VH-VL binders against Integrator complex subunit 8-like protein. Designs and how they scored, part 30

Target 1, 198 residues: Integrator complex subunit 8-like protein, of Dictyostelium discoideum (Social amoeba) (q54vk3)
Amino acid sequence: MNKIFGVKIDSQQKKRQQSNKNLTVFNNGRYLIYIGDIHFDRKFHREALRYYLLGCGLETAFYSDPVKTSVTNSKYLTFLSRRIFDCFYFLRAPMQAIVVSQFFGNLNQTCLVSFKIIQEEYYQLDTNYFQYIWELPLLEILLTTFTKQKDLKKIYLINQIISNPIINENNHPDIRKNFIKNTKHNFWKAISSNYLLQ
Below, E stands for the ipSAE of ESMFold2; O stands for the ipSAE of OpenDDE; V2 stands for 0.75 times the mean of E and O plus 0.25 times the DockQ between their complexes.

## First folded at step 15 (VH-VL; framework fv_tocilizumab)

Design u4 (from s2 with light chain S30Y; at its last look DockQ between E and O 0.31; V2 from the best seeds 0.00; counts 0 for: pae E 2.2 > 2)
Fold by OpenDDE, look of step 15:
Structure u4 (fold): chain C 198 residues (1-198), chain A 120 residues (1-120), chain B 107 residues (1-107)
Amino acid sequence: as target 1 above (198 residues)
Amino acid sequence: QVQLQESGPGLVRPSQTLSLTCTVSGYSISSRYYWSWVRQPPGRGLEWIGYIYYRGSTYYNPSLKSRVTMLRDTSKNQFSLRLSSVTAADTAVYYCAREYDYYGDAFDIWGQGSLVTVSS
Amino acid sequence: DIQMTQSPSSLSASVGDRVTITCRASQSIYDYLNWYQQKPGKAPKLLIYAASDLQSGVPSRFSGSGSGTDFTFTISSLQPEDIATYYCQQSWSTPYTFGQGTKVEIK
């Protein structure tokens, strides 16, 4: 990531990732994540992504309850967000990467890396994933870019999202929190469906 | 290192207002965090009181909502709790804590707590 | 409000023993469960967040598992310094709620 975007990784996240790596190899989910790492290092990004997603799914018992319509995997997305981000980036799935960047835990970093991607890949951003953007600064970047490109369709979509009072930080904070949690969940579900089940 | 410290009177009379301040050091309260208050009656469990977001918006436990006010003072890097119309039931150790939303909204940093006794 | 039912309320175990505490939510909270350690006269300390993630600096003997409604906190090898009351807490929805606590003592 640093090589690509020149953005310093949050040291706290790095420390936590290291801590989690040392935890019990006996967790099947973690094992899968390790396999993901192996694939990632070998530049098999699609496989890496699958293992990361599968690992996260197992850790949350995602597949054990078929009745569950949504499962929150926020913790894994946070810790694996960098790797997953990189996977999407290398798989030329820039919009997914942008969505994942929201999990970095640092808005400035999110904006920096996403800005670069948006500037470079604005023409191939999958609009299906716009709904999973909740960070207003990121939406503004998108809007600005699409405005510059005179992409009316994307402008419209982004404006629809921006106009949603739920994402406004000046609104009831709990509503926003819940929205974000649900959005994260829905994103995870969507990604799992798209990359694991298909 | 981020530190939180509660301060305020340890004794409050019934029907008066309990006031506590949490001073944050090593981190700005203007950062994107939720700053929470949690209390613990003696020998009892923990009760979440509410939080104030970095932008000043608040959300309170419905059980206390009518009596609770949380404020922030960015100039002093503090946030405060006011609990009105206190009774003996409000006797507790009051903790301020940082809620980290990126990690499942856990309270990752706590103050040492401040005992507030409601007594005539 | 989401009710958190924690069990047992207290336990006594020997040094080196495996200790298990359970927490049940009245509704699904997914992985938004945190575990805290509170020693006498001290503030709670975060040990586990997001059901299974170990807080930085916390010994590896502590672990958490579960999702949805049922969660487990484990001390793989109880140490003398682990004497405390442990609390689960859901952070899925406000108001945040805590379990009743489990007092852990050493025989």
Scores: ipSAE 0.662, ipTM 0.849, lowest interface PAE 1.0, mean pLDDT 87
Fold by ESMFold2, look of step 15:
Structure u4 (fold): chain C 198 residues (1-198), chain A 120 residues (1-120), chain B 107 residues (1-107)
Amino acid sequence: as target 1 above (198 residues)
Amino acid sequence: QVQLQESGPGLVRPSQTLSLTCTVSGYSISSRYYWSWVRQPPGRGLEWIGYIYYRGSTYYNPSLKSRVTMLRDTSKNQFSLRLSSVTAADTAVYYCAREYDYYGDAFDIWGQGSLVTVSS
Amino acid sequence: DIQMTQSPSSLSASVGDRVTITCRASQSIYDYLNWYQQKPGKAPKLLIYAASDLQSGVPSRFSGSGSGTDFTFTISSLQPEDIATYYCQQSWSTPYTFGQGTKVEIK
């Protein structure tokens, strides 16, 4: 597993990710992900990102098939998340990296790496991606930071998300879980649209 | 390594309250996940009772919710089940379990189980 | 509530046989279907999550497939240590529900 900011994955999550890596390559989508890894290892982060997004897009009919999207999310995107995070970080897309950190499978790790990015990059976080934050601790970090900096626009946007009953932990769990599933799918569709043209 | 261990009385009389505690080691119950109770009558299938969320909220199986209360003690890293007004139908092995909710939402870690018998 | 219908309720097979268990959901649960093994006197053990993903440390003779409402669990070559009851469980919607179980024995 790739490490950034000194964060390690616990033993249970490591086992799960190793199981997912045993998947056999069967089609052009899988080959594109493999090529993405080659570019990533050469530190060509833009091309790595493009190949990852193309490969996962082909596996899901570009996120139009909810069953294939769910399978691709669990089998490819969760273990690719660390590499995609690095791609966004080195491409100077810090808000997209923060969104991707929510896929790490370890909330403490998510908060650790994202807190550092938020403290360093708060003034340039792309507000178009705020809607893709579903982890309440991340929303709290963002709100605290923008409040300290008195950034009224960003405070307003985060508060709209936090005040939405759909993510309230006391609501029926199916409502919140379905929102998270849809938000994950919409995020991958949005970044595929934004980054595959270039 | 994360481990879950149930504790509590093995015998409860009808109309009384069944009370069980799950002690978690190797992970803080306030850091993430859903923390559940699941029961299994002897020789029969499994029934989900409910959860307490890492942020403290609860949700109970509607079939039981009028009789169920779950609480936690984060300083002891424990969560507990209270089931009121028990009858013989509540005789079961009670398991605590962790729901890994990033994908699949499966119960990936279980306690060893505690048999609770309801009898006069 | 989503009902999970598991078939068969029991089976006996020889060592080395391919064993298949089916599970049907009363409505679509996408791939939110998990399989557990429970040996006599023990807690359930997760074998397969998300319909087809093998839990770490689980032998590769176990596999799962399906999506939507129809799911299949397979043991490619039954071993003596596979004597257990197997449960499917949906995690799509609360309350989470389990199939009634399939008892697997060696004859």
Scores: ipSAE 0.587, ipTM 0.804, lowest interface PAE 2.2, mean pLDDT 86
ESMFold2 (binder alone), look of step 15: mean pLDDT 94; pTM 0.958

Design u5 (from s2 with light chain A50Y; at its last look DockQ between E and O 0.20; V2 from the best seeds 0.00; counts 0 for: pae E 3.7 > 2, placed apart)
Fold by OpenDDE, look of step 15:
Structure u5 (fold): chain C 198 residues (1-198), chain A 120 residues (1-120), chain B 107 residues (1-107)
Amino acid sequence: as target 1 above (198 residues)
Amino acid sequence: QVQLQESGPGLVRPSQTLSLTCTVSGYSISSRYYWSWVRQPPGRGLEWIGYIYYRGSTYYNPSLKSRVTMLRDTSKNQFSLRLSSVTAADTAVYYCAREYDYYGDAFDIWGQGSLVTVSS
Amino acid sequence: DIQMTQSPSSLSASVGDRVTITCRASQSISDYLNWYQQKPGKAPKLLIYYASDLQSGVPSRFSGSGSGTDFTFTISSLQPEDIATYYCQQSWSTPYTFGQGTKVEIK
């Protein structure tokens, strides 16, 4: 990814990824993540993505309790965000990649990589995933691009999102925090459904 | 290295306002973090007081909301806590801490704490 | 508010022993649980975040597990320097709340 976008990976994320590699393979979830890494390295991005999602799900018992549908896997999305992002990117799922880019923990980086993707692939951005965008700068990039392209439908959708007071950082900070947490959860569910169950 | 340091009076009279300042070094408070206050009465557990976001928005524990005010001074790289109408129950070690959303809103950096005693 | 119930309130173990602390949330907090170590006269120190992620620089003998409502903190081999009070804390929703703490002592 760094070679493609010229963006440095956050050092904290890198350290975290390294630490996670040393964790005992005895956790089934972690093992699956490891398998995901193997597939990723072999450029089997679809398989890698599946294993990442499965692994994250197992780590949080996401799939073990059908009643606990509210359990979020936000930490895994955060720390595997780069790998998952790359998977989506190589799978030509640009909007999913853009959503995941919000997990990088660096807004500038998020905007840089997403900007490139948006500029190159604006015509194939899946609108079903617009709802999972919360970063205002990213929404602005999207809006600008779609405006330029005179895509009224996408403009409308983005404006609906932007107009939601819940995204405004000037609002009650907890509202936004909760929204983000829930959005991450919902996104996780969506991608799990789309890539694991199909 | 990021460091937080609490400062303020160690003694406050009942009904007065407790005022503390947290000085942040090695990092700008204008960065995308939450800056929190947590207190601990002697021999007791921890109580979250509230946070101020880097943009200045605040959220307080409902139990203290009516008495708490948090401010930031970006020029001094400080954020402050004011607790009005203090009673003996407000006697505690007060900690400022950095809340990091990337780490699930954990408090990853703490000040050393400042004991504030409410006494006549 | 989300109540955090931590158990036990205190424990005494020998050096090298496995120590386990549990924390229960009154409602699901997903994986937004943190563990802190507080030594006497010192500020809390973050050990674990996101229920199981080890903070940088923290020894590997510390670990956390759990999701939803039930969480476990483990010291695989208790060391003398581990004498402290440990706290769980939910960061799922405000107000953030802490467990009552577990005092860990060495026999």
Scores: ipSAE 0.459, ipTM 0.802, lowest interface PAE 1.6, mean pLDDT 87
Fold by ESMFold2, look of step 15:
Structure u5 (fold): chain C 198 residues (1-198), chain A 120 residues (1-120), chain B 107 residues (1-107)
Amino acid sequence: as target 1 above (198 residues)
Amino acid sequence: QVQLQESGPGLVRPSQTLSLTCTVSGYSISSRYYWSWVRQPPGRGLEWIGYIYYRGSTYYNPSLKSRVTMLRDTSKNQFSLRLSSVTAADTAVYYCAREYDYYGDAFDIWGQGSLVTVSS
Amino acid sequence: DIQMTQSPSSLSASVGDRVTITCRASQSISDYLNWYQQKPGKAPKLLIYYASDLQSGVPSRFSGSGSGTDFTFTISSLQPEDIATYYCQQSWSTPYTFGQGTKVEIK
C-alpha cells in the first residue's frame, strides 16, 4: 500500500511542485473525499479523517489560496462537519470535536453535543484548541463549567478569549465576521498539519 | 416550517415614524441568526436596512442609520423596525428576513412583505 | 459600500434557451455572493448561496459560478415558470448590497 498521507504542508507544497509526477493521485480532491466516506461508513475513523483532510487540502492548495479555502469550507467542510465530528469523537479528541461542532449550522445542536462532551471530558480538553471557539454561548458553557470545577488556568484562558474586543458583538459586524472566517481557515490548516503528518 | 410575517400600518404621513413588526413562528429569535429588514421601492431594487442579532445587538445600514431603530420582544417572538422622519422616498415593500450564517449570510427565509405608502 | 452591477438589466429568451446573467462586485467578495429570484408580487426566494451552492428545493437547471469579483448565474433550459427578476447580493461585508436586478421574459 502506498502511503497517501505524509505530505508536509509547508515544505511538501514546495517539494510537491518539484516532484509533481509522484503525487498525481493528490490532484483528485473530490475523489479522496469520496474514499473518506467509504472508510467512514466502515467505521475506520482515522482513515476517514485523513482522506477528508487530504482531499480538502488538495481543493485549497493546502490552504494557500484564500478563495479556494473559502469555497472548500462552504462546499465540503461544512457538509462534512458531522462526519468529521464523529471521527474526532471516536478518536478521543474531544476538544477538536467541540470546535467542529460549531460548523453544524445549528447552534442548539452545537451546544447540546458540546455540553455533553464538556461535562464528561472537561479535565482532558486540549487548551491549544480553545482559540478556535468563536460561538459566545459555547464560550459561556466552557466558562461556567471551569468555574464550577475551579480550574483557574482554563478560566483564565477562556476569559482572555471572551475579553478580546474582536469578538465583541457590539463592535462593527465585519470585524467579528472576518475573525470567524479567519479562525475557520486557521483551524483546518492546524488540523491538516496535525493529522496528515507522520 | 419557520415563517416570518410582517404587520403594521400600510399608510404613514410624511415626517412621522414608520413602525413594522415581524412575528416569527417555528423558531426562537433569541436562539440564533441575524434578523433583518429589507425594503424594495415599487418597481425598484432591494435595500438592506439592518439587523437585530439573536443576542440583541443591532447594526443598521449607514445610509439610514440616523433614522432606524430595531427592537425585539422575545416573549412574543417578534422584532420590529422603526424608521423616523419618513418621506415619499420611504414608500416601499418592507420585508423581514432571516440571515443564515451557515448559508454564507444569505437571506434564506423571507416574510411575504408589507407595502408601506408615505403620503399626505 | 460594495457596488454590485448586474448585466443585462433585462433579457428576453425562448423556452429551452440557456440564460446567463453576470454580476460584478466593486471589490473582492470571495464566494459570498447569493442569487435570488423574485416573481411579481412575491418576496425574493434564495436560489444560490456561496456563489455556486444550490438551495434545497431549487431545480438543478439553476447554477452559479465565480469567485472574487466576477460571478455568473445560469438557467440551463429556460422554463415558463422562470419568468422573474433575478438579483445578486453580496454578503461579504456590511452593508449587504444587491445588484439592480435582471428581468427575464419569454419571447
Scores: ipSAE 0.426, ipTM 0.757, lowest interface PAE 3.7, mean pLDDT 86
ESMFold2 (binder alone), look of step 15: mean pLDDT 94; pTM 0.954

Design u6 (from s2 with heavy chain S57T; at its last look DockQ between E and O 0.45; V2 from the best seeds 0.00; counts 0 for: pae O 3.3 > 2)
Fold by OpenDDE, look of step 15:
Structure u6 (fold): chain C 198 residues (1-198), chain A 120 residues (1-120), chain B 107 residues (1-107)
Amino acid sequence: as target 1 above (198 residues)
Amino acid sequence: QVQLQESGPGLVRPSQTLSLTCTVSGYSISSRYYWSWVRQPPGRGLEWIGYIYYRGTTYYNPSLKSRVTMLRDTSKNQFSLRLSSVTAADTAVYYCAREYDYYGDAFDIWGQGSLVTVSS
Amino acid sequence: DIQMTQSPSSLSASVGDRVTITCRASQSISDYLNWYQQKPGKAPKLLIYAASDLQSGVPSRFSGSGSGTDFTFTISSLQPEDIATYYCQQSWSTPYTFGQGTKVEIK
């Protein structure tokens, strides 16, 4: 259990993460992820993050086509989401962490951990990453918090996102899926650009 | 452990309505999943029928849309399939399955299936 | 609808052999392709999701690759327990569609 948030990680995710660790390091992507783990354990979170991003990129062929507008939905992105989340958290990048929390595969967990972060660090949430939020409950949490704080700018930004009909879960599933895929892709591109090139 | 179990009549007469229920155990159907039905005619491939989302939104295969109705009963942790105006072509093993959107919308959990035969 | 063309329809191989099944989508589905194993009288079992991601508890001899329109499912070393029909399925868009299946038998 991550001591930081006291939230139980889905046992299925844990089991999957463990199973993936045992897979032969001969895949370059997996190897990079492994190196990421080493750095993570050593509390080198920036380095860990870089290796995770690189590793995931290789595993998902994310970087194979620079013109790709669609994102792969790899288990690595999902399974490493917690580690990446932690990296962002420790790097004091709370909004990035919140975005990544959407990859946990459990909306309740996403909301719980994000709620805590939002409540504690609402003042330092990077607005550049608001565009990568697609979970309505999460947007609602953000909106509520910013409303309470009377942060008009952030309220406006969140409302713009919420008002986008494409986020509505009642839409045709393909529309939402495509939107989410593109959003995920763009997020990972942004993160890769920001953290791998530095 | 999450388990799905189909239940319903194994025999339906032509022009009648096929009704099946999927009982979910170990997990709430109010959780964020697409609860789906898939059928398989004997000796044939798989056909996706549709899903009901945890919020109650449904989407049906266009090929069956006019005849399909999916409902959920959160109190019983069940979701159901109704297929009206059945013909022999609707004879199949019907599976309920959980579709998990975070894992590429794969059907990660299946029921054992229920054979429904359409016969006079 | 997205058509999934799976090949071959059937194959017979020896224990320990490498088995390869291909699936082609009529349009790009990115990596939203899943592979299922169905044994006789049983429900399909998810083996691979997202084209290449191994489902939890699935043996490592199973693998998937591909993106876009062309996908490959591989059993690195066929085992007796692997006798089944295998299906690809696109989950890119609704309606979800399956390949016609590949029956795998052991010589």
Scores: ipSAE 0.137, ipTM 0.725, lowest interface PAE 3.3, mean pLDDT 85
Fold by ESMFold2, look of step 15:
Structure u6 (fold): chain C 198 residues (1-198), chain A 120 residues (1-120), chain B 107 residues (1-107)
Amino acid sequence: as target 1 above (198 residues)
Amino acid sequence: QVQLQESGPGLVRPSQTLSLTCTVSGYSISSRYYWSWVRQPPGRGLEWIGYIYYRGTTYYNPSLKSRVTMLRDTSKNQFSLRLSSVTAADTAVYYCAREYDYYGDAFDIWGQGSLVTVSS
Amino acid sequence: DIQMTQSPSSLSASVGDRVTITCRASQSISDYLNWYQQKPGKAPKLLIYAASDLQSGVPSRFSGSGSGTDFTFTISSLQPEDIATYYCQQSWSTPYTFGQGTKVEIK
């Protein structure tokens, strides 16, 4: 991703992501993640994605513990986010890439990368994935873009999400944090259904 | 490198308002994260007081919320704590801390702490 | 509020010993359990987050495990610089709460 978008990961963020990669991912499902990386380096993005998703599936015992699964999915998606983003980008799945950018651990990078995709491909953004956007600045970028393009249906959908009390930052923080945890879990299930099982 | 530093008076009289400021360097408090205050009475454990969110909203520990106000000054990259009607029980080292909320929600960066003594 | 019960309250061990500290939550907190080290006169320092993940720059002799309500923190080989008080803390639900601490000393 750095080569494509000219975005740098700061030193603190790189250290945290590298620590998780070296210690946690290679303890479970690591051969699948490693095979995913081989496919990724060869530009076989669909196969790389399938191996990444299968590796995460082994860690979650294939969805058997929803509480543990939510935390574990957040860890693996955060760790693999750059690679999974690139997979979606090159597979022509721009809205899924935007959702994955929320896992980068750097909101400025999330907004920068997603803004470029939104400007280039706003007309083909899959509205079924709008439900997986939890970062308020991204919702604002989407709303601004669809407003400039006068896309009334997409404006309505984004406004429904923004006005939802569950995501409202004035409510009890546990409500918003639980929504984010559940949304991450539901996104994982959606991409596994679409890209691992088919 | 992100650093947090507390400042404020070390002595406050009973019934007055305790006021502390956390100055953040190396990162804008309006860019991301929850920015918290945590206190520790001498020789005792830690108590979370509350946060101010990068977008400006606040949430306070229910045990203290009737006496707590948090504000920020984004132009100075500072956030502050006010605790009203203090008593000797409020004598503690006060820390500001950043909550890393992408994963695990831990306090990954702390100030060095400021002792505030409440006495006559 | 979620109560965090930490055991033992203090311990004394020799250099090179394996040290184990436990932490129990009054209700399930999933993996949202963090461990901090606090040396005298200093702020707490994050060692482990999400029950088992090592913070950047923290030596590998520190480890954590557990999920749900029961968690364990381990120092595989105690070093002189590990003299400190250790706290567990839950980040599952506000208000965030800490264990009462475990003071670790060298015999």
Scores: ipSAE 0.732, ipTM 0.863, lowest interface PAE 1.4, mean pLDDT 86
ESMFold2 (binder alone), look of step 15: mean pLDDT 94; pTM 0.957

## First folded at step 16 (VH-VL; framework fv_tocilizumab)

Design v1 (from u3 with heavy chain Y103F; at its last look DockQ between E and O 0.22; V2 from the best seeds 0.00; counts 0 for: pae E 4.3 > 2, placed apart)
Fold by OpenDDE, look of step 16:
Structure v1 (fold): chain C 198 residues (1-198), chain A 120 residues (1-120), chain B 107 residues (1-107)
Amino acid sequence: as target 1 above (198 residues)
Amino acid sequence: QVQLQESGPGLVRPSQTLSLTCTVSGYSISSRYYWSWVRQPPGRGLEWIGYIYYRGSTYYNPSLKSRVTMLRDTSKNQFSLRLSSVTAADTAVYYCAREYDYFGDAFDIWGQGSLVTVSS
Amino acid sequence: DIQMTQSPSSLSASVGDRVTITCRASQSITDYLNWYQQKPGKAPKLLIYAASDLQSGVPSRFSGSGSGTDFTFTISSLQPEDIATYYCQQSWSTPYTFGQGTKVEIK
């Protein structure tokens, strides 16, 4: 029985939620964000993260609505990226935090905060999330750090990503643009799956 | 304030090349944005023509790709559109616009538009 | 290419009325949908980006919702200055495509 937010979601309610277009999906992202903030302030970072993700429109995982795709470019993501970042940080999920830092809208800030995390937590960075890095400066930071640490496995993985022509800024801009969009989408799907469907 | 202004001939003969320039003020075209052209035939909808990236790379609508060329002049802070082999179907108001990636790749700033009529 | 189907093509409503316009994409575009207002003889103006985010300076009576393939644009209380043609536009993938537009008039 998947308890999401402490509420037993009956399998039948899942089906009804699929069928009833009219279920007022508490689509009030603002309300969900508000609840997230409450949890955040109480230092319940896991719960906060869940509500933030829902607030950002990642309800597809919750409501199993295939039409409702993850939100990738909402103002909620821009505003909540820092909070989500902090949640991951406090949850000791540094690689997830690093990925989220790419949504700050400031590459310098992204690099600065990520650099610190990478330097401190390089040994526990989840390699499964390397695929969601698209900022080259960030990849370079990772590569440099792993090189210094002589982590051949992680060096290899980062090099594979860097060598991908799709990420190269000198490539056709549309290819890169599309790649980034898809990567963002896939990232939020992955996060939704990992943190909401528990 | 960022402003875009289209300029060019309002009349082009069939089979000739339509040429327009967009002058950007208040912002450098060498910034991280996509600079687009959109056209609108009289009484019709909007059609995206293509964009030029701040680095100079271009992408065109496949429907027009063979006839479209976009360039940038960073010294003048301008980008241009050339459409070759024009026909009456190319009669439209042509808009230059800024595509802003942080705003969901929306066109957040538009020029006033320039009517180009293709007529013999 | 992604096709954008906008409905209705035209509508007439009274001042103060709620106006709703829908836009459907031929495939999922996530939240990469923008709404523009175009007044006669003027360039389009961005009102909504990312499906639901209001552009700076846009009145709060304008709103957008939706994700994936189905989107809705709403004017909560139609004003005389809102007479225009409205367009949805997907920015998920190139070539960018627009809906056919909805002409909004006041009775």
Scores: ipSAE 0.712, ipTM 0.859, lowest interface PAE 0.9, mean pLDDT 87
Fold by ESMFold2, look of step 16:
Structure v1 (fold): chain C 198 residues (1-198), chain A 120 residues (1-120), chain B 107 residues (1-107)
Amino acid sequence: as target 1 above (198 residues)
Amino acid sequence: QVQLQESGPGLVRPSQTLSLTCTVSGYSISSRYYWSWVRQPPGRGLEWIGYIYYRGSTYYNPSLKSRVTMLRDTSKNQFSLRLSSVTAADTAVYYCAREYDYFGDAFDIWGQGSLVTVSS
Amino acid sequence: DIQMTQSPSSLSASVGDRVTITCRASQSITDYLNWYQQKPGKAPKLLIYAASDLQSGVPSRFSGSGSGTDFTFTISSLQPEDIATYYCQQSWSTPYTFGQGTKVEIK
C-alpha cells in the first residue's frame, strides 16, 4: 500500500506540488529528479532516493553556494517531501522519515504520521537525527514517549534541544526562523552524505 | 474557506488608542501559523506591524513596539491590535493577515482592510 | 531592517505585452521573496512565494525568478484584469518589509 498512513497532503502543499510537477529537462539536476520519479513509481526506493539527492546536489553545486542551497532546499526537499518520506520509511530509516515529515506543510498531518512511527519504532530511532527536529510538538511527542519508556539517554538529548534558547518561540523570531533555515540545510547535507554515495 | 475580517472604529482622535479586532473563520488561530497586522497609509506602501504566533508569543515591528500591544481571544477566534498615542501619521488601512510559515513565509490570506482615520 | 527597492514605480503597457518588475534587497534574503497584487480598494493578494513558486489559483502568465538580492516578476502576456499595483516583500527576517510598489496600467 503506497499510502501507508492514509495521510492526505495539505491542500496548499498539494497545489504547490502540482504547480511544480511540470519540471522539464533543462538541467542535469532536474533530469535526475525525473529519473528518481521513474524509479519511485517502480518502487525502487533506494535508487529513487539516490537520484533525488544527486539531482538536488547538482542544483546546489554540492553545497558550495549557500544561496543556491537554500533555494534548492525550499524547492526540491519540500516539493519531494512525501516521496522522500516514503523512501526513508521503506528503507527502514524512521527517524529520517520523521524529520522529512516536517516539510509536509500541515502540522496535524506531520504529527499524525510521526506519532505512528514513534509508537512503532521508538526503540530504533537514530539519535544522530534528533538535532533536525524543529517542530516543538514533535519534540514533545518524542519526550513523552521516551519518558514513558524510561529511556534516559534519549530523554536527555531531547531536553537539550528543547532547552536551547535558539528554538525558544518567545525569543526574537529571527533566531528560531534562522535555526529552521540552517537545520533544513544541514539535514539535506547529512542525508546526501549518508545516502548519495552508497 | 479561511476568512479574516477586521472590525473597529473608523475614526480615532489624536492621542487616543486605536483598537482593531480580526475575526478568523474556518481555522483556529491556536492551531498553527503567525497572525499579523499590516497597515497601508492612503496612497502609500505597506508596513508590517507585528504578529501573534499560534502558541501565543508576540513580536512587534521595532519602529512601533513602544506603542503596540496585540492580544487574542481563542474562545472567539479573534486577535486584536492596540496602538496607543496615535497621530495623523497613523491614518491607514489596517489589514490582518496569516503568515503561511511552511514555505516562503508569505502572507497567504488577508482581511478586507479597515480604514482608520486619526483626526480631531 | 532589510530595505526592498522596487523598480519601476509605474509602467504602462498594451494588452499582450511582456511586463517586468524588479526588486532588490539590501542584503541576501535567499529565496524568501514574495509578490503581491493589489487592486484599488482591495487587500493585497499573494501571487508568488519563495521567489518563483506560483500560489494556487494564480494564472501561469505570472512568474518570478531570482535569489539572493535581485528578483524579477514577470507577466508574460498582460491582460486587462492585471491592472494593479504589485509589491515585493521579504520574509527572510523581521521586521518584514515591502517594496514601494509598481503601478501597472493598460495603454
Scores: ipSAE 0.377, ipTM 0.749, lowest interface PAE 4.3, mean pLDDT 85
ESMFold2 (binder alone), look of step 16: mean pLDDT 94; pTM 0.956

